# VHH binders against Phototropic-responsive NPH3 family protein NPY3 (NPY3), part 29

Target 1, 272 residues: Phototropic-responsive NPH3 family protein NPY3 (NPY3), of Arabidopsis thaliana (Mouse-ear cress) (q9fn09r205to476)
Amino acid sequence: DWWVEDLAELSIDLFKRVVSTIRRKGGVLPEVIGEALEVYAAKRIPGFMIQNDDNDDEEDVMEQRSLLETLVSMLPSEKQSVSCGFLIKLLKSSVSFECGEEERKELSRRIGEKLEEANVGDLLIRAPEGGETVYDIDIVETLIDEFVTQTEKRDELDCSDDINDSSKANVAKLIDGYLAEISRIETNLSTTKFITIAEKVSTFPRQSHDGVYRAIDMFLKQHPGITKSEKKSSSKLMDCRKLSPEACAHAVQNERLPLRVVVQILFFEQVR
Short names: E, the ipSAE of ESMFold2; O, the ipSAE of OpenDDE; V2, 0.75 times the mean of E and O plus 0.25 times the DockQ between their complexes.

## First folded at step 20 (VHH; framework vhh_enristomig)

Design u3 (from r4 with G103E E104G; at its last look DockQ between E and O 0.11; V2 from the best seeds 0.00; counts 0 for: pae E 4.6 > 2, placed apart)
Fold by OpenDDE, look of step 20:
Structure u3 (fold): chain B 272 residues (1-272), chain A 118 residues (1-118)
Amino acid sequence: as target 1 above (272 residues)
Amino acid sequence: EVQLLESGGGEVQPGGSLRLSCAASGFTFSKYWISWYRQAPGKQREWVSTIYEGDSTRYAESVKGRFTISRDNAKNTLYLQMSSLRAEDTAVYYCARETWDAEGMDVWGQGTLVTVKP
């Protein structure tokens, strides 16, 4: 809508007033309100579309924080009013600007409702400076928890089990990919954190465990000094029977895997 | 034989769009992570985008919002839709198959040249 661009030229206070008035009068779809917020964010929040590390001025950060919190408070309640991508951008910015916990929780909840729409790149959320990791891994755990909570609520409302299973399967694939990438990128990822995240989706329906295998292998590659126990625990996340022929072929030659796992894979291949 | 073959490169004006294709053969395409790389003249090869199993995606910061990676598993083809092209996007673009063990890419295409010129 042509007026959305015009609204983006307003101060945040005026923008809020106008949007509130529009909403009160009715006649405008929640999706349009969402669009207005997205356009406003893109224009008014530095690095919103592309993460820029150049936030040098504390005063600016506070202003941006306030702006972001205001936008979050303006989000329509309807699930389809905003895209998952927009929510993720808001979340990334909220972490960067150190927004309040309530705002982050709200964003996490909303993202959790749509987690299957997220991409691996979306889940790579930079942590504030000074942390142990470059990326905020805990927030991903939170997103998964929200997803699970929302899924359970839907189940209670007699929603189709099939839909939930499909959603879970998609989220499992997503998280498998994320685990692989974060293992590659974040060299100080702890074994405990890796396993904790993986376990969140370990019961999700999967046609293949290839994704989990990749994640495990990547983790093992990046952590050559882990204990045998940790190696064993990590490998238990994978069901060797659910590996594709390609994955099996790779796994049987993988020196990073426990020998027991390799033997299991070989055994199952022979029984096929 | 396992192979990747890029196509769709050419000359385009700044702000223009181009769609690259990468035809895969010799392996189960849907099971692999496939990535786009590019190499500009006199520069090192750089990662552009990856598509994961389940068609989740990741992009380099320099191309976020402008490029879209996708694939058609039925056609064994990877795509890179490029929009809002810039002079700095001029490069030979390669598609590459990622290995299972994260050791990098084990299969590369020959590349396709994209030139962004006024």
Scores: ipSAE 0.867, ipTM 0.943, lowest interface PAE 0.5, mean pLDDT 92
Fold by ESMFold2, look of step 20:
Structure u3 (fold): chain B 272 residues (1-272), chain A 118 residues (1-118)
Amino acid sequence: as target 1 above (272 residues)
Amino acid sequence: EVQLLESGGGEVQPGGSLRLSCAASGFTFSKYWISWYRQAPGKQREWVSTIYEGDSTRYAESVKGRFTISRDNAKNTLYLQMSSLRAEDTAVYYCARETWDAEGMDVWGQGTLVTVKP
């Protein structure tokens, strides 16, 4: 750990040479290499740990891009060597400094392997310049697709159902929260995009559909111009039978919902 | 019981600084999104800033660069450091725990009044 702090004082070229030598000699856990990279990034990349929505720094973007790409190239392959939070910070920086596609694809793959560890705030990644949205929604779709791909591979290998179900439940909660928040932020979020993302996790286990309901309600509230057909399609995302009593009470008074949905909620509450 | 209590409001001259605090009880503070909102008399409540799990932050355009949100999880306290205050910042400031999952509903504090004298 002392050695880790000393390495962070080196230029990137020296840092790379020293770390490469340490790895070649062996006897150092991948977690220690990951820690060295994280400490280096925290000290040498402006705003890495406390990223805000803009970057006022006047530092050379090209030089920071090269530094970041070098750090990504040095990531140990072992899953446990780096945290999801660190990987997401690298991804956010890679967008800001316009790193190459290969680095971003590798980061996305690795984040997808650990997506259940992410928070909604982590998924609010600035869109590239010229985009129609403030935050990049397509990159989040990619992260979800990577997670789905990885869980399907685990299912084929007959890995523990408990671990996969727990991971899926955490990701479902994460994406429900993300959809609610991105609906609040992005007035241009299309119904098609909202539904596409929601459907990627629609079969995942949930304790209730309250989170799905809240995402739908926020979407309807912030996009009042959508058609009746779009309201119907969005409302199909939730299973009224899986709403808590509190969510049911809220929903039956909610004028934004289609009448058919309100009637269904009332029916199921009385039958159960 | 989940509770939020704001403090630190008061009167200040234009261009001055003030720090608001929000003490939280009844929940694991670090696991939630916490926001500041404000409401001037005769106006709608408006969002000011949010700190997310993992401590990333967002700010309303009107306060960006002048206000800083932070929290101390050991003290279960949220802060809003306000600088370069303007008359338009006069409002009752509320902290809120925001939830986008089923584990809890939004919780609001009672508010603390900030007055910037013209």
Scores: ipSAE 0.241, ipTM 0.625, lowest interface PAE 4.6, mean pLDDT 83
ESMFold2 (binder alone), look of step 20: mean pLDDT 80; pTM 0.808

Design u4 (from r4 with D55G; at its last look DockQ between E and O 0.86; V2 from the best seeds 0.75)
Fold by ESMFold2, look of step 20:
Structure u4 (fold): chain B 272 residues (1-272), chain A 118 residues (1-118)
Amino acid sequence: as target 1 above (272 residues)
Amino acid sequence: EVQLLESGGGEVQPGGSLRLSCAASGFTFSKYWISWYRQAPGKQREWVSTIYEGGSTRYAESVKGRFTISRDNAKNTLYLQMSSLRAEDTAVYYCARETWDAGEMDVWGQGTLVTVKP
């Protein structure tokens, strides 16, 4: 309620003490604590909602680093307490302010727990290097690896299969969109990197491979110089039998695809 | 046959809010990536936001944190909730269907005008 906005006017030390006291007394839902952290971050971290690194002062960077590390330390452990989007904004800020490895690792772990809630835009994380920046693909691989690892552990513990399958399906769609966007942006994206990322989610349940097709086609469209062998390897990521009629109609006219794939799609269309 | 129809535009004060709708017909709405674009007078049309078939989203930097794109596949309708509006947001807003060639739009709406007083 109203106390959340007023609390954001406090220094970080006072904010931490007040929030810690509220948590100790125990009557406030974790999601209210998460809201308080989110409002505080939005008010006190310059450019938090629209992250960039226009802060040139090294001393000011160190102050913001310390503030950010304190906020990360205050995150409630309950998964529902903070959104995946908020965690990703904290991660983007942690890169910009050069926070320590422990904080980045904890954020990555938390994001991995909720990766199905992320948006494609959230995963477009700018690299911290000066000048024209490209997106940090390696950090996204880490987030996917965290999700995969945690999902595998839940499968071993025999947690609800419906919840895990739904999460996996959502992440597969998310990564299809991500791969399409990175393929559009990064003209030098290697076939190996594209396939490596796609394969991390290749075993996840999917009702349709339309998203995989879109990602593959964007990659082929933006990388016309790749070899015939690379085109073949990329095209193996999709199962033509799982394409919708709409996707098949487009694919059979698509000259970027290997001819063998087009023939397979035409043959499959005849049997349905 | 395939149609997109925007509505909800109007005049608003700075800091105000407005909700745009885009009604889709003649195609399987749920299978397509749908975007909002805008064009200010004398400017080129610019991308605003995209929503993917799974509900995932992406926003232009200039609107991030202020605009929210959503879709209702049961109603075949795309939405854009705009808040904290600024004079620079004044434009004709269009919804567009992304073709199967990702990044290319094959169907456009007629547009709805949003005016934010300076």
Scores: ipSAE 0.579, ipTM 0.832, lowest interface PAE 1.9, mean pLDDT 85
Fold by OpenDDE, look of step 20:
Structure u4 (fold): chain B 272 residues (1-272), chain A 118 residues (1-118)
Amino acid sequence: as target 1 above (272 residues)
Amino acid sequence: EVQLLESGGGEVQPGGSLRLSCAASGFTFSKYWISWYRQAPGKQREWVSTIYEGGSTRYAESVKGRFTISRDNAKNTLYLQMSSLRAEDTAVYYCARETWDAGEMDVWGQGTLVTVKP
């Protein structure tokens, strides 16, 4: 809508007032309100669309923080009013600008409801400066937790087991990909953290464990000094029976895997 | 034989759009992570985008919001939709298969040249 662009030219205070008035009068779809917020964010939040490493002055950061918090407070309650991508961008910015915990929680909750719509790239959320890791892995854990919580609530309300299983399967694939990438990118990823994240989706329905195998292998490659115990623990995340022939072929030659796992894979291949 | 073959390169004006294709053969395409890379003249090859199993995607910051990676598993084809092209996007674009060996690329296409010029 043409008026959405015009609204993006307003100050945040005026924008809020106008949007509030529009909402009060009715007649505008929540999705349109969501669009207005997205357009406003894209225009008014530095680095919103593309991550920018430019350090803003502290005063600017505070202003941006306030702006972002205001936008979050303006989000329509309807689940489909905003895209997962927009929410993730808000979350990324919220971390960058060190927004309040309440805002982050709200965003995390909303993202959790739509986690299956996220991409691996979306989950690579930069941590605040000065941290042990470049990326905030804990926030991903939170997103998964929210997803699980929401899924459980749905199960209680609607006997739609099939829909939930599909969603879980998709989220499992997503997280497998994320784990592989974060293992590659984040050299300080601890074994405990890796396993913790992986375990959150380990019970999700999966047709294949190829994804988790890739994640494990990537992790092992990046952690050559890992203990045998840690290797074993990491490898337990994978069901060797659910590997594709191609994955199996690779795994049996993989010197990074525990020998026990390799033997198991060989055994199952012979029984097939 | 396992192979990747890029196509769709050409000359385009700044702000224009182009769609690249990468045809895969000789392997189960849907099971692999496939990536786009590009190499500009005199520069090192750089990662552009990856599509994971299940359709999830990741982009380099330089192309985020402008490029879209997708795949058609039925056609064994990878795509890169490029929009809002810039001079700095000029490069030979390669598709690459990520092997099971922890993020290594084991199959590369021959590349397709994209030239963005006025």
Scores: ipSAE 0.859, ipTM 0.942, lowest interface PAE 0.5, mean pLDDT 92
ESMFold2 (binder alone), look of step 20: mean pLDDT 83; pTM 0.829

Design u5 (from r4 with D101E; at its last look DockQ between E and O 0.91; V2 from the best seeds 0.80)
Fold by ESMFold2, look of step 20:
Parts: C-alpha cells; structure tokens; sequence
Structure u5 (fold): chain B 272 residues (1-272), chain A 118 residues (1-118)
C-alpha cells in the first residue's frame, strides 16, 4: 500500500514530523496513521512483540520511554484507527518503560472502549520478572474496570442499545475464557481474585452460563486446596438455571462442585 | 458419533503457506473450545492455537503472527491458515475438542502431515 514500512526506518523525531505533516494536509484515513504507528512500534520498541527485554541501559530505558510516550501522543482519536491488541501491547510496554500515569490511563481508556474486540491471548500479559504470578492479572482488572465504567456512563445517559448489550455479552465470554486460562496456569491464584474478576461481568447478558461453569470448574480442578467455603463462594458465580443441558449433565457428576450446587442443578433440571 | 477430520496438509517450501481444515460432526460445534495441536517427529505433541466460544483466540508464541485460527460454525469446520512456514513447523497437525472435563481433550482428529522442505 502506502509507504508506511519506509517510515519505520526514521528516527522518532523525523517520524513524528512526517506523520504530523501528513495529518495536517489531510486525505489520509486514521486507519493508515494507525498502521504506520503499529509498524513503527513493532520495529523500534524492544520486546514489543516478544514481551521480554534484557536491556539494562538506563539511557536506553529513558529513550524508549520518550519514544513510547511520543507514539501514544500520536494515536488518532478514532476508535477504528488502531486495534485493541495493539493498544494492549502499548500498555504492556508503557509499564515496562515506566511511562507516566497519564499515558497509561489514556491507553486503558482506549482499550476499555474496545475491550469486546480483544482476544483471550491479548489479555494473557506476562507479569514482570520475579512476580508471584506468570501473568499480570491486575492490569487486566484495570481494563475490565474501565470497560465497566464506560458502559455504566452510557447506561446513565439512557443512550444504550443492542450494540451496548452485545458488547457486554462478548466481554463476558472473553472474561470466561480468560479466567479459565489463568486458572489453568496460576497455581497461586486466590479465590478472592478469581471471584473479584468474575463478579465485574456477572450481570452482563449471556445466552447461557456454560462459559462461567467452565471457568469455575477449571479453577476448582487446579486449586484443590481451597476451603469448602471458597468452593461455595466460587460456585455462586453461576446461575444454575442458565446452564445448557450438556453443562448440567456434566455438572451433576462433577465431584469438584459443592453438593448444594449439584442438588440445585438437579432441582432446576426437574422443573424445566 | 463425535468426529474430527483434518485435511489440507502437504509439502511446501520455506516461507510458503497452507490452509488446514478440520471438519467436525456429531456435536454443537459453536459451544465448544477447540484447538490445533502438532507433533513433530520424535517430539511430544504441543499446543498451537485455541478458539473459544465467541471466537476469541489464543496462539502459542512460536506461531503468533504467522498462523490464524478460525471457524465457520455453519459448516462445522475449523481452519488453520499457516503462513511464513519454517522447517520447525514440520509436524502432524491435529484438531482437538476440549471436553467438559476441564483441561482435557476428548476428541482428536487423525492428523494431517505438513512438511516444510529444508
């Protein structure tokens, strides 16, 4: 297409000047500007694609911080200009290079506008070296909080519609998959953390609670040392009336579930 | 009755592309999480990619940016579009369904061989 790959050869100062000139003259779609930023970031930000960086040069960290802050400042405001996955990679880098809180808040806001477009893989963000967990779960909580905040504001303005409900439904499915994957990997994932994340989307519309069941069951299977009270609290996340026949059939034979939940499933199956 | 049948494997040159298909039958395809796995000669089977309910995706680090998983629920078919193929991608590729027993794959296809010539 357009010579965006050639722009990635420029220093950040030249890149900014060229892109600014192009935007000023008009006639270029925001999506093309977004593509140019993405190609530039992929080439020039260490660890952008790989998520690790063995660089210990203080001057290099400061230069990369400045570069990253410049790229964030250049993001077109149009939602369609950049992908959610790209924004998440920018956020990861902004934490690694210790960018200012203002830049990280803006990235989180932009991600929140598009969270339904994220993939489970996008949310599996490696934690900094030496942390307790493999994945950075707190950053994902922040993104979910931003999405929830924005949807609540739209609801308050009485301007919500089927698109807003569809967005919520898609985020609920996304978070079910995310919870299952962190439960599979994170041996130290606390019941409190699992429930806190799941509850953020618990009121969102879902066609069924099969995804919630899968996430709960993965958590229970991978964390057999939790207490009976914790198992009960986790199991409350699903509405047994909303399980499909296939999920019910599995759940009633599932020894990991509290007996109360199994009895509840059997009761509701009898009445429908 | 539950079956998975892979196709589309073959020989390609380095840098080439292939599209694998996995036809599913005997279950409600869209309600399951389904994955591609591969097994290189003399190695253990390894995970490649998963597609979740709602068609969200996840990829192994070794294939990110080169492989794309997708499915067509109306045709009950899973796809793996592979590009920029490398010698280390040579393997038998399998599709697999995650069972209701969490973390377990209960249905495997027979596999389709992908060979990237050195």
Amino acid sequence: as target 1 above (272 residues)
Amino acid sequence: EVQLLESGGGEVQPGGSLRLSCAASGFTFSKYWISWYRQAPGKQREWVSTIYEGDSTRYAESVKGRFTISRDNAKNTLYLQMSSLRAEDTAVYYCARETWEAGEMDVWGQGTLVTVKP
Scores: ipSAE 0.646, ipTM 0.857, lowest interface PAE 1.5, mean pLDDT 85
Fold by OpenDDE, look of step 20:
Structure u5 (fold): chain B 272 residues (1-272), chain A 118 residues (1-118)
Amino acid sequence: as target 1 above (272 residues)
Amino acid sequence: EVQLLESGGGEVQPGGSLRLSCAASGFTFSKYWISWYRQAPGKQREWVSTIYEGDSTRYAESVKGRFTISRDNAKNTLYLQMSSLRAEDTAVYYCARETWEAGEMDVWGQGTLVTVKP
């Protein structure tokens, strides 16, 4: 809508007033309101579309924080009013600008409702400076928790087990990919954190455990100094019976895996 | 034989769009992570984008918002939709299959040249 671009030229206070008035009068779809917010964010929040490391002056950060918090408060309540991608961008910015916990929680809740729509790249959320890790892994845990909570609520309301299983399967694939990538790029990823995240989705329905195998192998490759116990614990995340032939072929030759796991894989291949 | 074959490269003006294709053969395409890389003249090869199992995606910061990676499993074809092209996007673009060996690419295409010039 042509007026959406015009609204993006307004100050945040005026923007808020106008949008509130529009909502009060009715006749505008929540999706259009969502679009207006997205356009406004893209224009008014530095680095919103592309994460720029250039955190300028503290004063600017506070202003941006306030702006972002205002936008979050303006989000329509309807689930389909905004895209998962937009929510994730808001979340990334909220972390960067150190927005309030309430705003982060709200964004996390909303993202959790749509987690299957997220991409691996979306889950790579930069942590504030000074942390142990470059990426905020805890926030991903929170997103998964929200997803689980929302899924459980849906199950109580609607007996549609099939839809939830599909969603869970998709989220499992997503998280497997995320775990592989975060293992690759985050050198300070602890074994405990890796396992904690993986365990959140370990019970999700999966046709294959190839994804989790990739994640485990990546983690092991990047952590050559982990203990035998840690290797064992990490490997337990995978059901060897659910590996594809290609994955099995690789796994049986994988020196990073515990010998017990390799033997198990060989055993199951023989009984196939 | 396992192979990847890129196509769709060419000359385009700044701000233009181009769609690259990567045809895969010899393996179960949908099960693999496939990536785009590019190498500009005199520069090192750099990662551009990856599509994961389940068609989740990741992009380099330099191409976020401009490039879109996708695939058609029925056609065993990977795509890279490029928009808002810049001079710095000039490179030979390669598709690569990520092997089961963590972080390794075992199959590469021959590449397709993209030239962004006025």
Scores: ipSAE 0.878, ipTM 0.950, lowest interface PAE 0.5, mean pLDDT 92
ESMFold2 (binder alone), look of step 20: mean pLDDT 82; pTM 0.822

Design u6 (from r4 with E104D; at its last look DockQ between E and O 0.93; V2 from the best seeds 0.80)
Fold by ESMFold2, look of step 20:
Structure u6 (fold): chain B 272 residues (1-272), chain A 118 residues (1-118)
Amino acid sequence: as target 1 above (272 residues)
Amino acid sequence: EVQLLESGGGEVQPGGSLRLSCAASGFTFSKYWISWYRQAPGKQREWVSTIYEGDSTRYAESVKGRFTISRDNAKNTLYLQMSSLRAEDTAVYYCARETWDAGDMDVWGQGTLVTVKP
């Protein structure tokens, strides 16, 4: 609330001391501490709300690195204390300011606990300048791997299956959208990378495979130079029986799909 | 017949807020990815925001943190909540539906004018 804005005016050392005192005295929910951290980051970290690669001063990088590492150390452990979007912004900043591996690993773990809350836009993280790709795809693979790991641990502990299925369904939709957008943008996206990411969520529950179809079709459209074998491998990611009537109608006329896949769609549509 | 109809445009002071609406008819709204675009006088149309199945979102860098896309599937209505408006946000705003040909928009609205006063 009102004191949250006032705390954002403090130096990082004073901010840490005040927040630590507030937490020790109690009476403040972890969500309010999380809000204070988010407001502080938004005010004190240049470009936090919008990722930019225009850090022109090595001194700025070192100072921002220290500030980020302090903020990460102050994150309340409670899952609901901070948003997934905030955690992803911290991760983006931690890459830009070259924070240590331990901070990035902890952020990835926390993001994995609530990846279903992320948006496609959150996952479009710019790669360092001079690389082959516009966006950093490896960092997103890490986030998905962490989500899968956390989900497997919840399954082993016999946690509520309904919660995990809802979470998995949301992540599947998220990744379908992400793959479509990466495919649209990245001329250098390999078939292997596309398939590797898609397979991480391929067993997750979905009401339909329309989103998978859109991602596959975008990939095929933007990468016409791939081999017939690669087209076949990419197309196997979707279950033709799970396409809606609207998606089937489009797919059977889609010359980008392997002919065998089109025949399979026609067959299942008639049997269905 | 498939239609999109924008409303909610108007004049606003810098730093002000405005909410745009886009009413959809003639298709199953929740199955499609829907976007906002804008076109300033003398410029090409530019993408603003997209909402995906499951209501995941994406924003152009120029509007991140200031604009929020949402929809109400029961009312077949898309929204764009605009805050902290700037002069460069002055444009005709359009909603558009992504076709099954990936990356192409097949249905456009008529547009609604947003003017941010100097």
Scores: ipSAE 0.611, ipTM 0.841, lowest interface PAE 1.7, mean pLDDT 86
Fold by OpenDDE, look of step 20:
Structure u6 (fold): chain B 272 residues (1-272), chain A 118 residues (1-118)
Amino acid sequence: as target 1 above (272 residues)
Amino acid sequence: EVQLLESGGGEVQPGGSLRLSCAASGFTFSKYWISWYRQAPGKQREWVSTIYEGDSTRYAESVKGRFTISRDNAKNTLYLQMSSLRAEDTAVYYCARETWDAGDMDVWGQGTLVTVKP
């Protein structure tokens, strides 16, 4: 809508008033309100579309924080009013500007409802400076928890088991990809954290465990000094029976895997 | 034989769009992670984008919002839709298959040249 661009020229206070008035009068779809918020964010939040490493002055950060919190408070309640991508961008900015916990929780909840729509790149959320890790891994755990919570609520309301299973399967694939990438990128990723995240989706219906295998292998490659026990624990995340022939072929030659796992794979291949 | 073949490169003006294709053969395309890389003259090869299983995606910061990676599993083809092209996007673009060996690339295409110039 033509007026959306015009609204983006307003101060945040005026923008809020106008949008509130529009909503009160009715006649405008929640999706349009969402669009207005997205356009406003893109224009008014530095690095919103593309993450910039530019250290803003503290005063600027506070202003941006306030702006972001205001936008979050303006989000329509309807699930389809905003895209997952927009929510993720808000969350990324929220972390960067150190927004309040309530805002982050709200964003996490909303993202959790749509987690299957997220991409691996979306889950790579930079942590605030000074942390142990470059990326906020805990927030991903939170997103998964929200997803699980929302899924359980849906199951109680609707007998839509099939839809939920499909969604879970998609989220499992997503998280497998994320685990592989975060293992590659984040050298400080602990075995405990890796396993904790992986376990969140370990019971999800999956046709194949190829994704989790890739994640495990990547983790092992990047952590050559982990203990045998840790290797064993990490490898337990994978069901060897659910590996594709291609994955199996690789796994049986993989020196990073525990010997027991390799033997199991060989055994199952022979029984096929 | 396992192979990747890029196409769609050419000359384009700044701000223009181009769509690259990568045809895959000899393997189960849908099971693999496939990535785009590019190498500009005199520069090192750099990662551009990856498409994962389930068609989840990741992009380099330099191309976020401008490039879109996708695949058609039925056609065994990877795509890179490029928009808002810049001079700095000038490079030979390669598609690469990620092997099971912890993210190593084991199959590369020959590349396709993209030139962004006025």
Scores: ipSAE 0.894, ipTM 0.956, lowest interface PAE 0.5, mean pLDDT 92
ESMFold2 (binder alone), look of step 20: mean pLDDT 81; pTM 0.814

